# Designs tried in a protein design chat: VH-VL binders against Asparagine synthetase domain-containing protein 1 (ASNSD1). Part 3

Target 1, 186 residues: Asparagine synthetase domain-containing protein 1 (ASNSD1), of Gallus gallus (Chicken) (q5zjn0r2to187)
Amino acid sequence: CGICCVVALSSQHTICDYFSKDLHCHLRRRGPDSSQQLIKTVSEPSYECFFSGHVLHLRGLMTPQPLEDVNNNIFFWNGEIFNGVHVGDSENDTEVMFRHLALCSSEADILSLFSSLRGPWSFIYYQASGHSLWFGRDYFGRRSLLWQLSNVSDGAFCLTSVSVNSESCNQCQEVPASGIFKMDLR

## First folded at step 5 (VH-VL; framework fv_levilimab)

Design w28 (from v5 with light chain N34Y)
Fold by ESMFold2-Fast, scan of step 5:
Structure w28 (fold): chain C 186 residues (1-186), chain A 119 residues (1-119), chain B 111 residues (1-111)
Amino acid sequence: as target 1 above (186 residues)
Amino acid sequence: QVQLVQSGGGLVQPGGSLRLSCAASGFTFSSYYMSWVRQAPGKGLEWVSGIYSGGSTHYGDSVKGRFTISRDNAKNTVYLQLNSLRAEDTAMYYCARGYSYGSWYFDLWGQGTLVTVSS
Amino acid sequence: DIQLTQSPSSVSVSVGERVTIDCKSSQSVLYSSYNYLNWYQQKPGQAPQLLIYWASTRESGVPDRFSGSGSGTDFTLTISSLQAEDAAVYYCQQYYSTPLTFGQGTKLEIK
């Protein structure tokens, strides 16, 4: 339902400068004590990533996101996890997707995994060892994923499944449905 | 060669038991949600049960407590154990594949297995 | 449980005519931008086959004469220029909530 990922490519690690002071800077200063919020700060190479998930459950408990594994990889999955009214059902399928992705040994394997999927999906995958951010959406574009560049001079980049200012954001665009994208954070 | 091949079924008396099997080939079985859908003679389709890739299960109200769905990902097979069978359980039973990762639109169906419950 | 009601229950039409089959849901099956509704075709003696998913997306290999439309609670399957091989029972199905449910079916006969 909701995926937010912001990448700041800065030696000063300026994620807090991108977000409003009242709502988002507290996550960086005090650390994430919520299961839906993660901040990753890397010094060599220098970058900072903020991940926030917001899941609307209609009649049941949905799986909290983002997911993080023992290798510091981070995963958002916005695919058809049918209905989510059953505690644990959504967790199993999202975790299976994440585990398959983590077992991919090459870029070709990652591309092959997503190209073989049917149904509606979008994803964001942070690969810690490769210092890479992977993202994309299904061939028919049935799940939304938007990208925007906030300010060229601060290096911030944002991915989101929701558009809060669709009428006024000239740099807020749908991620093309025909590709899987890789951003090198080095 | 993407297919579901069903077996099991037959004639049983009320109160009896049967185990249906559905063997998958040509795709990564472990990634898919699997379901059983039945159809009584001359009637419409009724969803019976489903199982996620990780093993979580759902059942229709009419079979809850009597039927058990299970899967063996190493054997690429989904099963339906039918217990305490009643005359109204007489139907053609189909296994069906949902799309990967919790999708429940059925793009591949088995040929069907007839279950007849009669004295 | 979500109940799906199809209309008509049976229809007889001539080759080349347009047919519409309606499916009404007891509650909305729309979440975000997606309608959790499918259409299946079942020919005599055969397993059902998927025609349409996400209310309007045609399954691979399904002829262009089949189309789905609608949103929320009201859905329609349209068959333009009916062919003889289209004689079958058509079912809508929701996957918004468990238990999964099917409409009662619409029998399409060629006269």
Scores: ipSAE 0.005, ipTM 0.456, lowest interface PAE 14.7, mean pLDDT 74

Design w3 (from v5 with heavy chain S103Q)
Fold by ESMFold2-Fast, scan of step 5:
Structure w3 (fold): chain C 186 residues (1-186), chain A 119 residues (1-119), chain B 111 residues (1-111)
Amino acid sequence: as target 1 above (186 residues)
Amino acid sequence: QVQLVQSGGGLVQPGGSLRLSCAASGFTFSSYYMSWVRQAPGKGLEWVSGIYSGGSTHYGDSVKGRFTISRDNAKNTVYLQLNSLRAEDTAMYYCARGYSYGQWYFDLWGQGTLVTVSS
Amino acid sequence: DIQLTQSPSSVSVSVGERVTIDCKSSQSVLYSSNNYLNWYQQKPGQAPQLLIYWASTRESGVPDRFSGSGSGTDFTLTISSLQAEDAAVYYCQQYYSTPLTFGQGTKLEIK
């Protein structure tokens, strides 16, 4: 199982150009499910996002990731809901969380949703209308999520749940478990 | 018991209006995507409109600007307001439950309500 | 908009026979290894009923004789051993993009 998200904020290079270099997300493990990949290219404002997932959900109906809705929002979920949000017998955690995110009309709603959850989790949520990337980990940091900050000043940002080479991972750090983060892509 | 019960159909003149209702029971209505699908007499199925749990809406090309879908999660009901009705809007209208975001397969359907637009 | 074309428009088959219904999409409904296509059965005087979702996943309670196959633009619904109760109109539907669209339907009659 692994998650990878790369954002190119500079108009100098596309996501494809970034991946052609030896400074990109590496998925060292393959999950039991087939990999899903999405690329979002936005011209106004200018940015490009790459999403890749190898995730299996065994609670309720299996939903491969990343999940995308009709509004072009994209969601990754790596976790389990013990309570704070009800998950029905025919549902899986990813679907339930995605539905609840659509009910959130403000940043306060999103923060409230995640702060109410019990159980281990990490997530990445791309909000198309707001040109925003949300991500975070549960309070105890029980699910892996790493960011590569050295690339943000160069117009690239990487989130991953798996290990990478030392050349590309010298600046890889655990996303702090104390907060939920929002990156404005404008 | 899990069900959708429809009401609000009838006969109306061209240019008239009707409001269709679909009352849900036996499941957590507020969590589901809801849709309206119509079928003209002797014809096939046509998707009309859909609404996410949070209120975002979508419409088929033939009804944009004339029909409005809405929901009241406290009453477990989805509505379809039909305005500026035309003869070609004559159909059986079904409400249907979608499973979740990105999964618009309809596993539960209402009984249907007939809308007839005639002079 | 995505257009779905079904063939044949109607078919008449005897009990116990195999029947196939095809659905062709004007563009691919394959996205990240998933085919966004469903099949429904509508018996006379009744609302439609879900048979298959994700092109090949059979809905709970649907008999094993029903199966879905295909990918991208070409999909098939197969009924392996037709029963009298299977007389109905069958529709494919895509949910790759809005507006959601249905095929024109295939009427299945029992001889």
Scores: ipSAE 0.000, ipTM 0.482, lowest interface PAE 13.7, mean pLDDT 77

Design w31 (from v5 with light chain Y95D)
Fold by ESMFold2-Fast, scan of step 5:
Structure w31 (fold): chain C 186 residues (1-186), chain A 119 residues (1-119), chain B 111 residues (1-111)
Amino acid sequence: as target 1 above (186 residues)
Amino acid sequence: QVQLVQSGGGLVQPGGSLRLSCAASGFTFSSYYMSWVRQAPGKGLEWVSGIYSGGSTHYGDSVKGRFTISRDNAKNTVYLQLNSLRAEDTAMYYCARGYSYGSWYFDLWGQGTLVTVSS
Amino acid sequence: DIQLTQSPSSVSVSVGERVTIDCKSSQSVLYSSNNYLNWYQQKPGQAPQLLIYWASTRESGVPDRFSGSGSGTDFTLTISSLQAEDAAVYYCQQDYSTPLTFGQGTKLEIK
């Protein structure tokens, strides 16, 4: 499965300026069964977010990603919940986590939710009302998540589950497994 | 209706200038790459210029320094400013929508605008 | 710059026949598993229309008699059973690198 989130903070540049052929090819190759793409453009504060999810339907029901709720929040989940929150027999982990995130009223609640989880996971959560992008990996870093930090100096930021070997992706680094990160897009 | 509608062509003297416009409707213009492709009478297609959604630009070798591509995402319009025109710039000019995500295949084309450069 | 050479430059065939048009690039347009080679059809007096992108993916609404194949430097557009409305000039195009380039075109006439 492939997950990609790109944030462009410059009014002169948007997400499309930052896509690479290598990243696009790797995401398509990993997820031929499903491809979902969402763009969020916000004028005040000024930013644009691109979300792309590719899901391989090899086991059980295909759950398309990203998920979006009625409040324009967006969620990607790549993982399994072993403890920390209850997942019913007919529920999927992505929907359960998204509902729990919707119930969080503070940053402390979000941090508490992810700190309580057992199992491998990585996530990306866009919180529309707060103009915030949350992301992270489990304590042991068992699920891949990469960021491209150099892009923020150019008004862009990239998160992906794919390791891409290209000139632009030589700047990609693994998101540290020791924390949950918040980017304020204001 | 998903479409590109072009305007701004005409007859101009060598050394003159023209501005071509291409107005988009029916899709999220800001999400797409836009390009200009020209075709001289009886000849093949030649890529002229491309612009990413955020404004980064590229040009064909024959037009560098003379032509400028720009876009106004609020007006859903892409422009091509033609300066220092030469007889060999005489062509039908098409605007075309490029696929995003690192690829420039053109799935939507304008009707074309004729530019004639002669004395 | 990447140069694209098409063959033949022109061809005349009868309705119902199979046609192949070749496009050769001066260097590989393969990146990872994707070939950045596209095909267009241009009928007299009209703008070009996309037929095939990424060597073998048929554009939405394009009849299944049109197919693309090839990889790296050698590509083929095939029309399996010609219809009268297929009379047109066909162009290959690479979007592997800038400047983007087109082949010189192949004129297809119906006998």
Scores: ipSAE 0.000, ipTM 0.493, lowest interface PAE 14.1, mean pLDDT 77

Design w32 (from v5 with light chain Y96W)
Fold by ESMFold2-Fast, scan of step 5:
Parts: C-alpha cells; sequence; structure tokens
Structure w32 (fold): chain C 186 residues (1-186), chain A 119 residues (1-119), chain B 111 residues (1-111)
C-alpha cells in the first residue's frame, strides 16, 4: 500500500519547496482531504509535514489513511497483527494500533508496544504533543518502508512505502529492520 | 498460576503514609498496564492510578500530588505510595491487570488491601 | 472527565426473570468502530470480576445469560434468566480516556 510522508524541518523551507509550486498552491488553497492527504504546519517549533496515503483493501472494512485523531496525531499502518494486541471482531488493525499509540506517554511504552507485536508491519506515527515522528518496520523487514535522508542544507526528510526509482524518491533506501526510529522535530 | 497478591495496608493517622505492594505471578508482568482501584466502605469503585509497561503514570484527580505509583519489572511487583492520607482515603485498595497489548480491561484483580485513616 | 450514570441504582427480581441495567456516558466512548466500555460483577466481600469487554464481548467463563449491547453513549447489560448466584453490584467502566471512570453501580437483589 502506498504511503508518503515529507517533513520540512527548517523555518526557511516549506512543503512547497519539495514539490512543484503549482501542486503545492493547489493543495494548500483547496485543503487536502483528511482521508488521503494532510498538511500540518507548526510555527513553534518550526516545521511542516505532508502526509499522503493510498491503501489496498485486502480483507475486512477499508480504513482510509492517514488516520488523524482529536489531538492532531497522524498514523499510517501497513501490516497484520497475528498476536500481541487485542483486536475485536469489528475492529481494524490500523485503528487499534493508533489507539494504543495515543495512550503511550513515554518512549519506553511506544518501544514496548512494538516489541510485543507479531506479524509483518511498518508504520509512521506523528505525535503532535511531542513534536516527534516515529517509524519502523518489523524485525524481519517484511513490509516495505523507505527513507530519504536530507543534508542539513536541504532541510527535508521523506518516508515512503513504495519506490520505483522515480523523481519523488530517487535517493530512497530501506529503513533498517532492526529498530524503531524517532525523529525529534524540535 | 496467574494471580496478584497484595500487602501493605493498615490503620494510619491523618497525614500519615503507607506503601501498598502487589506481586504478580504466572504471566509476563512487564507487558501489562497495572492499575489501582479503590472502594470506600459501602460505596462504588474509583480508579486511583495506572502505570504502563514502560513507566508512564496516570492519576485520578483526588490523589494527584499525594500518591505515587511505581513498578519493578524484575520483581514483578507494582507499588502505590500513599502520602498525606486523609479520612476520605479510607477504602479497600485493589490492584488490577489491564489495558495492555493483550487486553483493554481489568481481567485480573488482587484480593484487596484495606487502608483505614482514622483520628 | 467522562461520567457514567447507571439505572436503576437498585433492583429486586425473582429467579428466572430477565433484568436490564443501563449505563449512560456523558460523552461518546466510540472510537474507530470500538466501544471502550466494560461491565463488572462484584459479589459481597469479593473483588470485582470482568463480565463484558468492548461493550458486547463476553469474557471467557461468563455464562451465556449475560450479554452487553449499545454504542456511543448508551449501553445495556442484560441477564436473561436470573440465578440466585447473580445477586451482586454491577458496574460499567469506560477506558476511552483517563481518568478511567466507573458508573455508580447497580445493586441486584434476588427476591
Amino acid sequence: as target 1 above (186 residues)
Amino acid sequence: QVQLVQSGGGLVQPGGSLRLSCAASGFTFSSYYMSWVRQAPGKGLEWVSGIYSGGSTHYGDSVKGRFTISRDNAKNTVYLQLNSLRAEDTAMYYCARGYSYGSWYFDLWGQGTLVTVSS
Amino acid sequence: DIQLTQSPSSVSVSVGERVTIDCKSSQSVLYSSNNYLNWYQQKPGQAPQLLIYWASTRESGVPDRFSGSGSGTDFTLTISSLQAEDAAVYYCQQYWSTPLTFGQGTKLEIK
């Protein structure tokens, strides 16, 4: 399933600096729909995030991504929970994981949550109160997640689940399967 | 045998302190959110405090600043330190396992520990 | 804080009868198709025990006569054919947000 997250960390840069000017102006003016595209702009600390998701429905009810809660947290999930977390009969894995993450108050709790999971997965979690971007892959690397590391002068960071060596992800490489990563946006 | 065994209650004067303990066995303690729930004589249940597997803590409004929840995962034990006790803190205190990666509810309770605050 | 109000506060019924206990939440506990609402039974001198979680899922070992229903702000616990052993106080509890809160309880007495 296709997910994309771009973070502009410099107050001198915006999401408009990383996409075509016309596309950016179009998205900002009309306002991206919460079910497919989101733009979050924060002035203190200064950063801007772009989220875009397209999910293939394989089983159960389709859950549009990214998910956003009342506290402005944003979540992408590409995975299946075999065990480690309770999922009710009418529930979606993505929604259940998002709820668990929203209740984690410490870094140790977030790490503990993912350590308990069984099944293939990858995720991106924006934590608004902590100004943090969390992401990772299961320890066998069964679900794709790619990152583009920016130079300080570029001021940008990109995460995607799919790459075909395109203009939008030309310098992408696999996120290491051995860990859960936290990017402090402060 | 899956169980929670409590200790540490008693009679104390107003302004005094007590430390309650809840020892877990038969399950992976470190994976569970642990809570304390109290019940004053003849009254209903009141959630007091909770602690996540990683140590994040939460408190009910009536006890914030006076009570401290903590855990020792190596000893499979959760604690509740009660300070500046008041007559209205008199209650049966239960520890309970709940809200973890395998559950969203209190599916295992300790036997309860009576705390009496009297002048 | 989320307030849970149960009705009735007390009820007396005969063995074999049906009883319903209602729980009203001051705000919705429905999130992403999940109702964050539990039901507990507390017999005299004992710790509470879980009966229902996720508003309608019966805990393992709980008799079929117990069932939960409802969504959002209005929930019901039903006991279809009372047994003498069902005399207890019943509590609803929400786990959508902290502080976690319980209803005031419903005392069920058998005539």
Scores: ipSAE 0.006, ipTM 0.501, lowest interface PAE 13.5, mean pLDDT 76

Design w34 (from v5 with light chain L100Y)
Fold by ESMFold2-Fast, scan of step 5:
Structure w34 (fold): chain C 186 residues (1-186), chain A 119 residues (1-119), chain B 111 residues (1-111)
Amino acid sequence: as target 1 above (186 residues)
Amino acid sequence: QVQLVQSGGGLVQPGGSLRLSCAASGFTFSSYYMSWVRQAPGKGLEWVSGIYSGGSTHYGDSVKGRFTISRDNAKNTVYLQLNSLRAEDTAMYYCARGYSYGSWYFDLWGQGTLVTVSS
Amino acid sequence: DIQLTQSPSSVSVSVGERVTIDCKSSQSVLYSSNNYLNWYQQKPGQAPQLLIYWASTRESGVPDRFSGSGSGTDFTLTISSLQAEDAAVYYCQQYYSTPYTFGQGTKLEIK
């Protein structure tokens, strides 16, 4: 898939429960080697996140996705900034947005950042210190972002920028373009 | 003139406290992640703590709950508050600049500040 | 935590000779076509200095004789024509995940 984020919210359920156990455990043991895959396992509070994306090439600059910073925050960006944030000629939108998110010290700051943007966008932002998953789409819903919440017995939540197969994703729905969403992983 | 100048440190007894400072000049301090890395006498390097420009922090397991990293972007300074010091905390403490959006590498280091914890 | 093991722990060589220092990671530090592995040089009485990042990219100002290679779990720092000023301790470091970890260091002495 293009951009994919899966969250397992219980210590009794790991990301291995939602993927082929052999494949997932191999990736965790040896680390991601292609397709920009990243696994975050947190013990207190207990949850596990899987992130998968593609390399993005913007304005002559190759940008790996997902992006990860020194604080273990993870960011996916699918969009273009027309206004609200300055992007230099040698910079790309993903890195600029990630930098601005790092400067946000409160939820109000994050909401303010995205509400100021002009252009089509969707994003997924994992904030490690806050144990939170932020995501959303621009006001007009111009960039794709889909969610699928598994039953509580499965304990998983999925976000993706593409529907791999309409048939295989019968419960995938577009994330509402009504605002920015925060999922508390505690 | 791109540099990190450190101060603080000294000799303290177990259980004591110290505050280390690292003053930056010659670059836009508020755009950089800052870290502390220590080195015990005759030993290797150990990453201690880091702080993002917006104030988010992370700590190594050996110091979590005892040390506090902070920064003052208006003063171009990063600090490390050392509390409940133990003999094994004896080390040269370096501040280091992380590159841009993440610590892909530490490209600028301070001169180091010696902390000695001895009974 | 990711553990880095360097070999040899020390080496003594003559000016003009080639030297290699190995760094082995307990798990892969390869992500998105980049190996999150750095090399630092620390001369006596000085702070460490960055030599190589992303396993093989030489930091600006670092002499051409220094090169890095490897991928995944096995990395090598090579000094192709040793100079007297290269006497130092060399450390590999991973930034694939926190806590960031360093190898135990390799002491390079010049005869």
Scores: ipSAE 0.000, ipTM 0.466, lowest interface PAE 14.2, mean pLDDT 76

Design w35 (from v5 with light chain S97D)
Fold by ESMFold2-Fast, scan of step 5:
Structure w35 (fold): chain C 186 residues (1-186), chain A 119 residues (1-119), chain B 111 residues (1-111)
Amino acid sequence: as target 1 above (186 residues)
Amino acid sequence: QVQLVQSGGGLVQPGGSLRLSCAASGFTFSSYYMSWVRQAPGKGLEWVSGIYSGGSTHYGDSVKGRFTISRDNAKNTVYLQLNSLRAEDTAMYYCARGYSYGSWYFDLWGQGTLVTVSS
Amino acid sequence: DIQLTQSPSSVSVSVGERVTIDCKSSQSVLYSSNNYLNWYQQKPGQAPQLLIYWASTRESGVPDRFSGSGSGTDFTLTISSLQAEDAAVYYCQQYYDTPLTFGQGTKLEIK
């Protein structure tokens, strides 16, 4: 399974312009019948975000990601909660985490939430009202999260959860396990 | 407030075409798998087609090549194009919302649209 | 294709009694500890309503007299203390693989 997020900050370029360059996330769109995709286009401030959840070898229907709430926030979660947050018998880890993020009123609250978690995890969280993209992975780096920092001149940024020993990751680096990151999209 | 409202059914001759529509409201339509399920008069339920938010489609064996499912996330609507209709396609057609928040089930159904294929 | 076979095809019971409806899958619908099987209730002239998902989890608003059990290939829907409004056709459905398939239905009549 894979999670992909691409951010375009230029009004002269669209998400499609970046995919035409044989980007890592483009390959996921051509997989089997098991993808969910969301595009958020914002005019002021100007940016476009592409979110994709994809499973390549599924024998059943996949867990739907990304999640989106009534406030247009978007969340990806790849992990398990062993301690720090209670998950009930009928609850899903992804939904529980998304709910807790909605209750965070400050950046310190978000950082505190993730610092309290035990277990392997990685996440991507788009906060619509703040025009911010949050992402990170657990302290020990047990769940994959990669970023592609090339093509700065194109104004594009790519995040993916796929950890493969292949040519598609030649320019991809693991997101440091030492922190939670925030990207301001304004 | 959370609902699916269907339209587009009717009576057609064998070999004819119809387009069914299902308009969603009260939830984030783009995040859900959408499906069509039909039921012939006095018979059981038969899954017809499904579509992921990204556009990947699936079809039941009896309709593959004749029916096309599509969606317009900007209009919160899922469509089913019925082509080369046969008498055995006569049924009540339901649209249904698929899995939600990590659970695989049809928890919301439209009211149904009757399609009758007869001379 | 995965085939689901329900038994019995029809059953007639009295108010207050217990009934069980079985659903047998032609292959396992268990993956990573989850059973991809649902149960629906359909009353005459109405769209189906979800009762049970993931084999044993009751949908919100569904009375506790409805319960689901089983794993792999054999599943059961149990209705205890039947009420008159429970007269309906009941369907099992699998989500394990496409095409999605339903059982043939079990008609429950109340005397």
Scores: ipSAE 0.000, ipTM 0.458, lowest interface PAE 15.7, mean pLDDT 75

Design w36 (from v5 with heavy chain S53R)
Fold by ESMFold2-Fast, scan of step 5:
Structure w36 (fold): chain C 186 residues (1-186), chain A 119 residues (1-119), chain B 111 residues (1-111)
Amino acid sequence: as target 1 above (186 residues)
Amino acid sequence: QVQLVQSGGGLVQPGGSLRLSCAASGFTFSSYYMSWVRQAPGKGLEWVSGIYRGGSTHYGDSVKGRFTISRDNAKNTVYLQLNSLRAEDTAMYYCARGYSYGSWYFDLWGQGTLVTVSS
Amino acid sequence: DIQLTQSPSSVSVSVGERVTIDCKSSQSVLYSSNNYLNWYQQKPGQAPQLLIYWASTRESGVPDRFSGSGSGTDFTLTISSLQAEDAAVYYCQQYYSTPLTFGQGTKLEIK
């Protein structure tokens, strides 16, 4: 039910250290069910990202999330596009947004893309070549996105559209609705 | 009237420099991707450079490191700075408007500016 | 880089006839249900003009006799009933990946 993204930013911590090792290892399945779960491990710069999503029904069509392209970029979308970009009758909003993001090469381009949108939305976008994690929600906060930020003791960062069962859950709060955020993973 | 008006071409010797200008009118210039496409005499079209609405730039392999695209949204103008010109850079240079937000189809073209590189 | 190859290089056809121009891409230009391929017309001494975008969507003001088809790597521009004013060079162009690339062009002459 929803979207989860966890980043471990230190060579001393992996995603297995943030979650129980048994659970994390089960999540590394390479079968059909693993299409909803992705792990990206980068050695230089050092970080590990875990992405998990649920199937979303759009226009009667099941859209698996996260989406991943040939360049190892990863995208989650929870929203509706009413205006600002063209969505054809046979297209879904998630694929259209991911395509447009793949063509953005600067921070200004990404900010301009989202500022042009009308409708409710939240997103998470991992940009592999830039080693960056982008995320945000519409100005009115109509779609949920939560973060767990600055747990210095474990070096982990978490984004989710729903509450995650965690003993340290007291650091989960809503991502501010008035901005687009970029995390440099270098 | 929706249009692109070009200027700045001419004859220059190898190793020289030129600055091409493309002035836009009749539309919200700052919302569009802008591009330069060239055509050598009697040859086909070659994409040279593009600039996103936010300022990010891309270049064709043959001009990377020598040409610089830029834009001035206050003046509704896109520029192409040509440096270290070579005889093979001789071409008609067109500016073209792309769709907003990363769409790279060109629905409006300038009249073209001839650049001749000759000794 | 993506190479686009057009065929034929030149063609001569009578007014009222049907003509087809093919464009073959060295790799697929299909992404999320859309083909990143355009067609342009260039008349002698003039700048190119957009005819078709997204492989099959006709630009506003372009006559109904022009149509685009195809997907992935194989694309076709069709002129269903040739008019004298259609004498021009036609180019396909991909925008799936940078650098943006054009086909070599097809010269269409009227008999």
Scores: ipSAE 0.005, ipTM 0.478, lowest interface PAE 14.8, mean pLDDT 76

Design w37 (from v5 with heavy chain S56K)
Fold by ESMFold2-Fast, scan of step 5:
Structure w37 (fold): chain C 186 residues (1-186), chain A 119 residues (1-119), chain B 111 residues (1-111)
Amino acid sequence: as target 1 above (186 residues)
Amino acid sequence: QVQLVQSGGGLVQPGGSLRLSCAASGFTFSSYYMSWVRQAPGKGLEWVSGIYSGGKTHYGDSVKGRFTISRDNAKNTVYLQLNSLRAEDTAMYYCARGYSYGSWYFDLWGQGTLVTVSS
Amino acid sequence: DIQLTQSPSSVSVSVGERVTIDCKSSQSVLYSSNNYLNWYQQKPGQAPQLLIYWASTRESGVPDRFSGSGSGTDFTLTISSLQAEDAAVYYCQQYYSTPLTFGQGTKLEIK
């Protein structure tokens, strides 16, 4: 039913590993189903992104998250599409959204896609060619998405759908509803 | 030119070890779930193990603790390390790719590698 | 574990005839509107080849004479006009839950 996902951006691998280990331990304790981890290290421009997903499987083999396409784009989706994009009877919302994002050639296209959607949703989208991280929540904030700024001086950034409750837990805040955010990693 | 080419296998005594390799070409290997499926002589198909792009693994109950699946995305290769082999492990071993978004229908298969465990 | 039972275990038919192979699951493999069931064809000495996925979607390059149907626990593979090259063992497979499981196989012989 529900999904737990973590995304951390850091210019230091050690900090990224620390955050991901702490959050992965928390996610693992929630249930046994599945988790997948991806690390993207880019030298020019210089940045490092860590992606980790945990999906709870109550019935059916759910699509594991994050999804990755042939162009190294990465996608997390937690939502349902009621209108704005056609989803066939045998299709998965996550795959349909990822496919539509692949067809977006401009920032305006991406904003238009999400503004047209009806239903509860939250997402995280890494666009490799643009060196950009996109994320947001629906207008009413019906799906959880939290952002957390590291109190470490290098300004590591974390996105999560679960609260971290450990000695290392930093301040966590809800991502503003109806906002579509773009973080340039250049 | 989308293909999976397997190597390894052979005759080994009970308790022995082998390492199977499956080299991928013609597609973005790192985007696919990879599996190993075996078939004992004259019998049906049995799923053995699978691995996601990010390294998370699953195993069939009969091989847990003895077999290890791994992958090297830089080399476009998936491996199966067979340890503590038993006569019941004698089979043709196939590697197969799942669909790119984690679906486990296998649209591409390797040619197979024969493993024989006998004294 | 989900168990898949195929029937018949073997069948012998003539070119041009219609063949039906059944696959029964020990529990439902339907989630939302999707059936997590595939069909494979294995010819002697060859690796299996995907024919049908999502119970009824034909894989690219597979002839129109092959079709899949069914939902939940009861599934059928149909070959509408049998050809000589269709002699093979056919397997159903579920991916509703791990471990992934296959049916026992149905051997199709052509007279």
Scores: ipSAE 0.000, ipTM 0.461, lowest interface PAE 15.2, mean pLDDT 75

